# VHH binders against Protein disulfide-isomerase A5 (PDIA5), part 21

Target 1, 129 residues: Protein disulfide-isomerase A5 (PDIA5), of Homo sapiens (Human) (q14554r378to506)
Amino acid sequence: WMQNPEAPPPPEPTWEEQQTSVLHLVGDNFRETLKKKKHTLVMFYAPWCPHCKKVIPHFTATADAFKDDRKIACAAVDCVKDKNQDLCQQEAVKGYPTFHYYHYGKFAEKYDSDRTELGFTNYIRALRE
Below, E stands for the ipSAE of ESMFold2; O stands for the ipSAE of OpenDDE; V2 stands for 0.75 times the mean of E and O plus 0.25 times the DockQ between their complexes.

## First folded at step 17 (VHH; framework vhh_7sr4_2)

Design m1 (from k6 with S30N; at its last look DockQ between E and O 0.86; V2 from the best seeds 0.71)
Fold by OpenDDE, look of step 17:
Structure m1 (fold): chain B 129 residues (1-129), chain A 122 residues (1-122)
Amino acid sequence: as target 1 above (129 residues)
Amino acid sequence: EVKLVESGGGLVQPGGSLRLSCAASGFTFNMYDMGWYRQTPGKQRDLVADISSGGSTKYGDSVKGRFTISRDNTKNTVYLQMNSLKPEDTAVYYCARQWGADVTGKWIYDYWGQGTQVTVSS
């Protein structure tokens, strides 16, 4: 009559599995996708990184705020995936989270300001001016 | 501009206590983990304690049970309560903001205060 241990809860959906306005990019479509956008802010992340987990809601909210602007995109790259490792190295990602701004697919600068929705939003707004 | 300013250092006798403070500005404080480091001349900077944005703490082995790291997000301040001080605790103590992790999972700190001198001597 010993009670069986309760099955662990199902794993939470990954960020990529969630339906958001964030473009999840891989090595095969990274460059082509970025070239189609005037302004792209890219988050390079690792799913295991608690700092990334903390920022993801803010970045997602930012992406949603600009979802109706066809010239602006917020994108993310999972650097832990095997298929993205070369891309992350090529983009000089040395840690997580890293934020890069691209102008029509060309690297412009690293974003090192506040990692909040307000910070990201203000930055993108400034780019539009 | 991100700024960290330490205070509370000084001269104390062995067995004494000090409380260090680090005032942070220029960023959303409650979004970042914070840490205290210490360094003596000619030696590497060592982690003393860190505290997550959620309040989880970690300590160096040499200070466990004697030091307590805490934070007040309403004041944008991180503290280090140092009790039962020993001469070997003599060092410059630095406050630091934890930026993230490198590709191997090691924590990276990107901003540091100017440091505050702690001297434990009879």
Scores: ipSAE 0.817, ipTM 0.894, lowest interface PAE 0.4, mean pLDDT 95
Fold by ESMFold2, look of step 17:
Structure m1 (fold): chain B 129 residues (1-129), chain A 122 residues (1-122)
Amino acid sequence: as target 1 above (129 residues)
Amino acid sequence: EVKLVESGGGLVQPGGSLRLSCAASGFTFNMYDMGWYRQTPGKQRDLVADISSGGSTKYGDSVKGRFTISRDNTKNTVYLQMNSLKPEDTAVYYCARQWGADVTGKWIYDYWGQGTQVTVSS
């Protein structure tokens, strides 16, 4: 079997289309999903934002580091999607990226520290204690 | 604690040169775009130059061709080389960290230095 060698390569998958440990949430399932988790760190983002693009590998690696702990989730919300606009307004997202920590689905605080895998993992480990 | 510390300002004659430095600490420097802004009393801060984490640059129209922004990610420092200075360049110059973008796509700066005065004699 042969692919046409003159065809353009397939489009790169979006972050949401990639198979990662990140929970990609939408307005309709956000609250119910987070209520089931003791600790959730949520990244509100826009796919076009270069600051978000730089953080995505770090946030994804963080999700992978905690994939075996059922009490912890790293979740993401694409605020550009129409079905997420009301959620992002309700959560007072004024810009991208924004990181919120939720405890059993209740907003607890904004994450404003370093946007690296180490920064995220240190924060989450401190929450488990 | 995020810190931005400008230095290198001063008094120069028209046609002279200055080099501004902005030493950054308290964050992973190569994850952020950085900029230089300036402000004359009673006016808004105006973009002088912006530099992405990867080194791409943008300049305000009035300084293009005369000023050069650069960064050294190993020293966590942003520079502004200012040549052919004019009296109109007299201002307080601020280093700023670009945090991200608002919902309309406008850049947001979340940390600013205290500024360094540049005065060009006429």
Scores: ipSAE 0.517, ipTM 0.745, lowest interface PAE 1.3, mean pLDDT 90
ESMFold2 (binder alone), look of step 17: mean pLDDT 80; pTM 0.786

Design m2 (from k6 with S53E; at its last look DockQ between E and O 0.92; V2 from the best seeds 0.67)
Fold by ESMFold2, look of step 17:
Structure m2 (fold): chain B 129 residues (1-129), chain A 122 residues (1-122)
Amino acid sequence: as target 1 above (129 residues)
Amino acid sequence: EVKLVESGGGLVQPGGSLRLSCAASGFTFSMYDMGWYRQTPGKQRDLVADISEGGSTKYGDSVKGRFTISRDNTKNTVYLQMNSLKPEDTAVYYCARQWGADVTGKWIYDYWGQGTQVTVSS
């Protein structure tokens, strides 16, 4: 016999499966997790949405930029998951992506500025001022 | 601060051509899908064409094969080349930035230009 042919490459990991600084939240832990953070920027998304896919590397880089600041979190909620449906409705998510800023777990405002790492990091730095 | 400015409209004979431009500013243009829509008085805005940030295109059925959408990310500009124009192409043409998708997957646009009139008439 001959050696096994090289196995096909594994499927690419989902964003949640990638080991990043983004906190991937679900309905069960959303509010308790956010209450522990002075500043949380949450991305509500759908994995199928190309607009979300374009933003994911920028949002991920933003989370990494603030990973050592315990008061700040960048979090994501997959609104397609059944266990998150009630949460996304409660947070009035009407489309993807939607970005909300929370202050100690309390909704403060929708983020509607530029969807780049620079846009996100400038916003978060201004919150610390 | 997001601004979309259309230009290139005008009066043209049937069978003629026009090229519309949409100059974008106030955002990172290369991050967004863009579209052209048109509207006649008393009607809803109709999709003419859209183009993804990576260059994939989609067209309304009535313009396929006659219109071409393109973009130049270095100039922050989206174009609509309109060939073989017909009187039914008469409308105000709007450039729009695609915000995202609703829960059913339909595209949502959050910024629109002021429009440019295209009139196809003998």
Scores: ipSAE 0.446, ipTM 0.709, lowest interface PAE 1.8, mean pLDDT 89
Fold by OpenDDE, look of step 17:
Structure m2 (fold): chain B 129 residues (1-129), chain A 122 residues (1-122)
Amino acid sequence: as target 1 above (129 residues)
Amino acid sequence: EVKLVESGGGLVQPGGSLRLSCAASGFTFSMYDMGWYRQTPGKQRDLVADISEGGSTKYGDSVKGRFTISRDNTKNTVYLQMNSLKPEDTAVYYCARQWGADVTGKWIYDYWGQGTQVTVSS
């Protein structure tokens, strides 16, 4: 007569599983992909990090805002994945979230400004000028 | 430019109270967790209290039940209400913006105020 507890809801889709304008990169395609873009803003993140979770919607929205510009990309790297650990170390990622700007695949600077859609958008716009 | 400015420090007798304020500017305040730290000369800076974006709070063991951290997002300000002050609470108090987490999951802060002196003495 005792009712079994209801099964927990299925896990929410990961950021990578969602259909967005964000390029999810791994160690094998990171460099080659970045070389094809004049401006790339990369978010290095950990899925467990609440700060990353907070910023992801803003970063995603930014990526969507520039989706029609072939010279601009917003990319993300999951540093928790085993295959990306070497990449994250090579890129000197010491915490999450970290944002790096790349110019034709070359590291230019770390983005340390406001982690909002407006902040990201303004930054990318400034790069185009 | 990110800026944090503390105020409200001073001299108080044991058992007294102070209320510290930290005015934040140059970033979207409501999106960040904030913290208070304190430091005495020659010692490491210790976490006193932190408050999440959503208002969840955490306190150091030595100040639990006596100190209260709060925030007003409309004023871009974080507060530290200090009651039942003790001589051992004497320190420079700093507010800080929580940046994120390191690879081990430890919280890290990236911006700090100039600090405000709190002295508890009879």
Scores: ipSAE 0.721, ipTM 0.837, lowest interface PAE 0.5, mean pLDDT 95
ESMFold2 (binder alone), look of step 17: mean pLDDT 81; pTM 0.792

Design m3 (from k6 with Y111H; at its last look DockQ between E and O 0.90; V2 from the best seeds 0.72)
Fold by ESMFold2, look of step 17:
Structure m3 (fold): chain B 129 residues (1-129), chain A 122 residues (1-122)
Amino acid sequence: as target 1 above (129 residues)
Amino acid sequence: EVKLVESGGGLVQPGGSLRLSCAASGFTFSMYDMGWYRQTPGKQRDLVADISSGGSTKYGDSVKGRFTISRDNTKNTVYLQMNSLKPEDTAVYYCARQWGADVTGKWIYDHWGQGTQVTVSS
């Protein structure tokens, strides 16, 4: 018996393709973009990583919580993209997810606290103090 | 402070059963995959079982059908039910938190418990 295979469902949009408050950066605009912000929290990730996928909604909600504060950015770098591989090496990303805080584009520290919206937002609020 | 505390180990005869528990604290437990590993002297730690935050499980080949991993996110606890125990199951059993993956796609475990000894001997 012949089966009529259905076409696959349309692919879901990637995180980068979704319209969110997260700034999705690439190697050629990373430094310039970060220098314009007093505080940037950057998530370095791989789309295939389940640990990254679990955090994405929390990080996205964090970006939305600060969307009206022009001094703050929540940014993401897909380290699997060819354009970003040199950047992720330069930033010493050894695993995913990795979170770095930058002050006017300069690396300040690695974020190693709770990977929830509350954890991220508490951290960012403390930076503003 | 992330804390993982194993309990339930002991001495048991072949064919017997034990239930291990791992009490977790200091982090949002439901955000992390968890696992049980074991180590015999002179060997690297081997996967016994892991369980995703959503409940999906994976087992080492030598324990499939005999061991069951489970978790209770309301109690922040991971369990390992060990049935039909064999002398080859003798080891220190460790609870571990799976934090992420390295750039090659291998899992990273960033916290381990102190271990609980399981000894299967006639």
Scores: ipSAE 0.541, ipTM 0.755, lowest interface PAE 1.2, mean pLDDT 90
Fold by OpenDDE, look of step 17:
Order: sequence, then C-alpha cells, then structure tokens
Structure m3 (fold): chain B 129 residues (1-129), chain A 122 residues (1-122)
Amino acid sequence: as target 1 above (129 residues)
Amino acid sequence: EVKLVESGGGLVQPGGSLRLSCAASGFTFSMYDMGWYRQTPGKQRDLVADISSGGSTKYGDSVKGRFTISRDNTKNTVYLQMNSLKPEDTAVYYCARQWGADVTGKWIYDHWGQGTQVTVSS
C-alpha cells in the first residue's frame, strides 16, 4: 500500500516577515527613510546566500540593541527582489553580504569589519561619539 | 586587521607528506569559511580545498583522496594535510578567507596569506 507522502513542512518565514528592529527597505522608500536617520547601517543581501544567513542573526541583534535610538537605524535590502535590483546596482553592490554606512542618507563608507553583533555594535557606537 | 599566515611548506620527495597551517587573526574565525589555493608561476591560482564554518569540505579533483582540509576554531587555524604528494603538487599554497558570494553565486575570497612554497621533487 502506497503511504501518502507527508506534506513538506511549511517554509520558514523570511527575514522580512519576522518581527525585528531591522528596517526592510525597497527602491521606493530607501532614500527617504535613510535621510531621516543620522546613522544607518544597511545590509544588502541575498536570501540564498549562506554567508548572509549566517550574519542575519547578528545584524538583527544589533538592530535590536539600538532600537530605542531614533538617530540610528539598521536596514536591509533584498537584492534578489526585482524591485530592488536597480537600487542594489546604484549602490554598487557587487556581492553579498555588503554593508554600507549612510549619514543622513548619504553614502559614507563600506563596512568591512567583523560581521558579528559585537563588530556591528562597536562600529555604530563609535559613530555616535 | 585581518591577517593570515601560512606555514609548513618545504621540500619533500614524491609520495611524501606535508601539513600546512594557516593562522588567522583580526576577525571571528569561526564565522568564516576558509580555503586553500595553490599557484605556480605564470598560471592562475586554483582552489585546492575549502571548509565551511560548519566543517563541510570540498576538494579539487586532483587532490581528492590525498589532501584533507580541517580547522581548529579554538586556535583560529585551518590546516591542509597533504599525503601522497606528487611533483605536480609543487606550488605556492595560499590560505584565504571566504568573504561571500557575487551576484551570480560565485564565492569571493577577500584576504590571503603570503603563501608557503611546497616543492615535490626526487
């Protein structure tokens, strides 16, 4: 007798679907949102990238650490989405994950330091000083 | 500052063995995939082996069954055990940190050691 194959488990919620302090931005609101924050660290990512998956918890934790600071934001852009491809190209994203720091919406520098909660936190803390 | 320092290279006879080490510093080692590459003068640098942060390994076809890549996160070190060495294994061996992937899914390595010479000759 053929046993009915068990239905595959429901897909895990995407990062964007999770309730976090990370601002998930798209092409339409990227610039306007960044202009409202003194300091924004943006993670450009691809959901399929294992390196991105590894860093996401650390970045999320960092966002949560600064959630009460109105001048600071941690944001993410899914570069795989069709609507974000132009944005990612304009921001010169050549690989994943890429981290950019913006000052009142203006690109300041690429973050190339340690991709851990501690690394991100230390970086943002230094920006406030 | 990210730093990778290779050691363990040298001269060995065919059929011999060497163990290369790469000491990493300046970053959270356990979060990164690591790789070994090799290069001969005038030729491109080729992947020998890589190891994920989780311990999954991949090898070039020419070294499968002879080389073993491993890591010790407590020592921030990646190793390459090379057995049954052949003259064609002669090259400078480089340790590298895997940074991420490009838009096509190709792996990107962003930091390299200075390299260590491996010479297999009778």
Scores: ipSAE 0.806, ipTM 0.887, lowest interface PAE 0.4, mean pLDDT 95
ESMFold2 (binder alone), look of step 17: mean pLDDT 81; pTM 0.789
ESMFold2, look of step 18: ipSAE 0.530; ipTM 0.742
ESMFold2 (binder alone), look of step 18: mean pLDDT 81; pTM 0.788
OpenDDE, look of step 18: ipSAE 0.795; ipTM 0.881

Design m4 (from k6 with Y111R; at its last look DockQ between E and O 0.84; V2 from the best seeds 0.73)
Fold by OpenDDE, look of step 17:
Structure m4 (fold): chain B 129 residues (1-129), chain A 122 residues (1-122)
Amino acid sequence: as target 1 above (129 residues)
Amino acid sequence: EVKLVESGGGLVQPGGSLRLSCAASGFTFSMYDMGWYRQTPGKQRDLVADISSGGSTKYGDSVKGRFTISRDNTKNTVYLQMNSLKPEDTAVYYCARQWGADVTGKWIYDRWGQGTQVTVSS
């Protein structure tokens, strides 16, 4: 007659586990992947960061918007993973989320504009012109 | 361009009230946590209150029960209602946008207003 405690819901899939147009990069493939794209916007993030969580849907939507453009990529790096810590340090990531624009794999500038789908989309569109 | 403009400061007697406003522009206001800081000459800037994009609030111990932070996303404005003001509340009050977190989890504020002077004196 005692109610069994309800099992906790299964954990939500991580961003990396989701099927999106975002390229999830690690230290081993970061440079090589970026060199193949004329324009890459990279989001350096921490999964625990609420600011990152808030922006992820907008960034994902942006990636999807440009998924058919072979010259453009939206990528993400989980800086909390042990294997990515050196990469994040090398890229001078000091906080989350950080957005960097790369041109054929070379760092061009930090993106400091609006962290919305519209903001990202407008930025990338301007890069193509 | 991101811009924050504070208003509503002034001279008030102890026990009085003021309402500060911060008008934000140049970014999607509703997506950002906002905060109020205060600073006196020669001292560090201290967090007074912050409000999340979802409306959750946090206050410094010295102002709990007296100050209320709120926001109106339709007006891109954050407010600080200050009641039961004390002389020790005298400071320049700054509005700030919370940008993110550093690698240790500390919150980073990256944009600030010019500040508004609040003076509590008999």
Scores: ipSAE 0.811, ipTM 0.893, lowest interface PAE 0.4, mean pLDDT 95
Fold by ESMFold2, look of step 17:
Structure m4 (fold): chain B 129 residues (1-129), chain A 122 residues (1-122)
Amino acid sequence: as target 1 above (129 residues)
Amino acid sequence: EVKLVESGGGLVQPGGSLRLSCAASGFTFSMYDMGWYRQTPGKQRDLVADISSGGSTKYGDSVKGRFTISRDNTKNTVYLQMNSLKPEDTAVYYCARQWGADVTGKWIYDRWGQGTQVTVSS
């Protein structure tokens, strides 16, 4: 368990580093990745925002619930990263968290319903029907 | 679907007390920070108090020490206990839901109640 006791423990990983089913996207791969999926729900967020922090476990659990459906993605964009600033402006993100639904990479609508795992999963399940 | 309904306003003498309640429905209350704002005619809405989902509180300078915000997540309700009321506290009081933050880090409030009038006068 303790390989190097003289080193301090590494800090807890960021959401992106946690190796979940969430697709963490950047400006360079956003459109390319979304075009490959029939349904993508994207969370635009800022790591400092407490409203985003509260939603992260729910969104992560939603991504896990659909991990075996190759047509569905739950993706996240950290709008504080410099490399994502143009993307978040292009997508008209004015605040955090913002949730967009895309159909084969085309913006379809904002998601503004309940920010729980149940709310997200009900929404995505309805898209499949 | 989302509703915020204030109650408990009224006429009170200086030095008196009132307790405002805000009943919330149509959303998962524990996922949101909540607040009380007030407005006099012709002026912008001012922060009175807010409370995080975890219970952390913040107060406007003019009410600190006299007002207490609290919440009951089992009843989906936020409260404002107002003590030592002054004529300057006369306003319409609004319950507000804090949805998130803008790109500069300022809070976004997306839902408001219809307001409850508080009048402090002899």
Scores: ipSAE 0.578, ipTM 0.777, lowest interface PAE 1.1, mean pLDDT 90
ESMFold2 (binder alone), look of step 17: mean pLDDT 81; pTM 0.788

Design m5 (from k6 with S53D G54S; at its last look DockQ between E and O 0.93; V2 from the best seeds 0.71)
Fold by ESMFold2, look of step 17:
Structure m5 (fold): chain B 129 residues (1-129), chain A 122 residues (1-122)
Amino acid sequence: as target 1 above (129 residues)
Amino acid sequence: EVKLVESGGGLVQPGGSLRLSCAASGFTFSMYDMGWYRQTPGKQRDLVADISDSGSTKYGDSVKGRFTISRDNTKNTVYLQMNSLKPEDTAVYYCARQWGADVTGKWIYDYWGQGTQVTVSS
């Protein structure tokens, strides 16, 4: 009946669509969600950015390492989405990736250290004192 | 402590060759794209060459075919092989680490070396 054409590969899921321990936040839920966490490390990113793509597996592994600690969140905001652009501007994000630490939802400092799982986990462990 | 240290500059005759090295320390080198830029007095820094963490390369139009960027992730070093040098290549050459991109998609560099002078003249 039909020719046997080659089908295109299915689209890969985005980071937000994957089931991980990372909290993917949007402008509507960002502040309320962070207020409930003692420590949140937030990655502001753009999906097209190769520098973000390199860090995503390290940040995801960090979130998994702390998944059982209810006081800690590793969160991500896709700044390319229209609904998140006001949030990213309010948080003064000028480039990607940007990492902010929040204490009970209040901005505390920018994370500028190594962008590896070890760098992130050492930082978070130091905060737990 | 992030450090980028260039070496290999000097005086060379037209048509000659030089090899620049940039020794990197204080960060996970294999996670970053790296580049070479050059600057003459009173001008902006111009791209000479970029190399991605996976080895993909990009060159400025004026050096394409004459210069080759490479990296050795085991030595945390990026190189610039410069062949067929011309007087127009005279500049201070800078090694740079690519931090990321701004909201418009332009690359941002957060660490620069101190530079090494390359002078092409008789």
Scores: ipSAE 0.483, ipTM 0.731, lowest interface PAE 1.6, mean pLDDT 89
Fold by OpenDDE, look of step 17:
Structure m5 (fold): chain B 129 residues (1-129), chain A 122 residues (1-122)
Amino acid sequence: as target 1 above (129 residues)
Amino acid sequence: EVKLVESGGGLVQPGGSLRLSCAASGFTFSMYDMGWYRQTPGKQRDLVADISDSGSTKYGDSVKGRFTISRDNTKNTVYLQMNSLKPEDTAVYYCARQWGADVTGKWIYDYWGQGTQVTVSS
């Protein structure tokens, strides 16, 4: 008598479904949202990318660290979503994860430093000075 | 500043062994997958082996069973143990940090060492 295998557990909630301080942006609100913040660090990512998965906790922690600063935001864009593909292309995203810094909604530079909470935090702190 | 420095290359007879080292600095080493590539003059750079942050390994077909990639996160170093070396293994060997994936899912590397020459000859 063979027992039927148990159904697999339900999938884990997506990053967007989690309640964090990260602003999950789409094509329709990307520009308007960024214009309201003096400093925004944006993570362009793909959910299937293991490198993105590794960085997400660090980026989330960073967002939380600055959650009380109204001038600073950490945002994320899921480039795999159909509605975000044009945005990711327009922002010249060539791979995942990509980090861009925006100043009042204008692209300033690509972030290429260490992809850790400490790295992100130090970078944002330096921007405030 | 991200830096990768290879060492351990040299001249060896066929059937011999070498152990390459790559010392990494300027980033959180333990969070990154690392790889070894090799290149001969006029040819493309080919993946020899890569190792994930969790220690999973992958090898090129030509070196499977002969080469072993490993890492020591306490020393920020990735290694390539090369056994049963053949003349066709002669190349400059490069250490590289895996950056991420392109939009098609292909792995991409962003930092490379200067390379170390490996010559297998009688």
Scores: ipSAE 0.778, ipTM 0.870, lowest interface PAE 0.5, mean pLDDT 95
ESMFold2 (binder alone), look of step 17: mean pLDDT 81; pTM 0.794

Design m6 (from k6 with V103L Y111H; at its last look DockQ between E and O 0.94; V2 from the best seeds 0.73)
Fold by ESMFold2, look of step 17:
Structure m6 (fold): chain B 129 residues (1-129), chain A 122 residues (1-122)
Amino acid sequence: as target 1 above (129 residues)
Amino acid sequence: EVKLVESGGGLVQPGGSLRLSCAASGFTFSMYDMGWYRQTPGKQRDLVADISSGGSTKYGDSVKGRFTISRDNTKNTVYLQMNSLKPEDTAVYYCARQWGADLTGKWIYDHWGQGTQVTVSS
């Protein structure tokens, strides 16, 4: 029969497709976007990496918590995309996930603390002071 | 401060059993994959077993069917049940935390315990 009830369900949307408060950046717009923000925390990731998958809900919730503060961005870069390979190399990404803090587009430090919403939000609140 | 403390090693006869524990602190334990490695003098550390935060397990070929890794997220502890021990299992056993993956997909471990000695001899 032309109707096939065994068809798989539609795939879940990717992180980028979920239309969250996270800014998904590419090499073409990375630097210009960051220059307009006083504080940006960037997650460099690979979609296949289970360590990244575990952090994504926490990072997404962090972005949502600060969505109305125009000085703050939580951004993500998919380093597997061809368009982003030069960017991730230029930013010295050696593994996934990697978190960088930028101040007006200038690299300031790596974030190496707890990978939970509370860890991220405490860090960002300390920057606003 | 990330801390990993192994315990439960000792001297045991061939065919015997031991249970190792690794107490973890200083991080959100349930967010990380964990592993047990072992090392004899002059050799690289070898994977014994690892366990994901979701409970998936992997074992080294020489220990499959004899060793069982488990974790208790309420106690921040990883366990290694070692049955049917052989002299070849004699080593220092290390608990390790997986930080992430490098660009090629190899796991990166960023913290290791001090180790616990397991000795299997008649």
Scores: ipSAE 0.506, ipTM 0.753, lowest interface PAE 1.5, mean pLDDT 90
Fold by OpenDDE, look of step 17:
Structure m6 (fold): chain B 129 residues (1-129), chain A 122 residues (1-122)
Amino acid sequence: as target 1 above (129 residues)
Amino acid sequence: EVKLVESGGGLVQPGGSLRLSCAASGFTFSMYDMGWYRQTPGKQRDLVADISSGGSTKYGDSVKGRFTISRDNTKNTVYLQMNSLKPEDTAVYYCARQWGADLTGKWIYDHWGQGTQVTVSS
């Protein structure tokens, strides 16, 4: 007659586990991957960061918007992973989320504009011109 | 360009009330947490209250029960209702946009208004 406690819901899939157009990069493939793209916008993030969680849908949507352009990529680096800590440090990530623009793999500038799909899209569009 | 402009400060007697406003522009307001800070000359800037994009609020211990932070996303404005004001509330009050978190999880604020003076005196 006692009700069994309801099992907790399964954990939500991580951003990396989701099938999106975002390139999830690690220390081993970061540089090589970026060199193959004329324009790459990289999101350095921490999964625990609520600000990152808020922006992820917008960044994902942006990646999808440009998925058919071979010269453009949207990438993400999970800085909490042990294997990415050196990379994030080398890229001078001091907070989350951080957005960097790379031109053929070379750091060009930090993106400090609006962290919305529209903001990201407008920025990338301007880079193509 | 991100811009924050505070207003509503002034001189008030102890026990009085003021309502501060911060008008935001240059970014998608509804996506950002906002905060109010205050500072007196020679002292550090202290958090008074913050409000998340979802409306969750947090207050400094000294102002709990007296101050209320709120926001109107349709007006891109964050407010600070200050009731039962005390002389120790005298300070310059600043509006700030919460940017993110540092590597330790501490919140980072990246844009500030010019500040508005609040003076509580008999």
Scores: ipSAE 0.815, ipTM 0.892, lowest interface PAE 0.4, mean pLDDT 95
ESMFold2 (binder alone), look of step 17: mean pLDDT 81; pTM 0.791

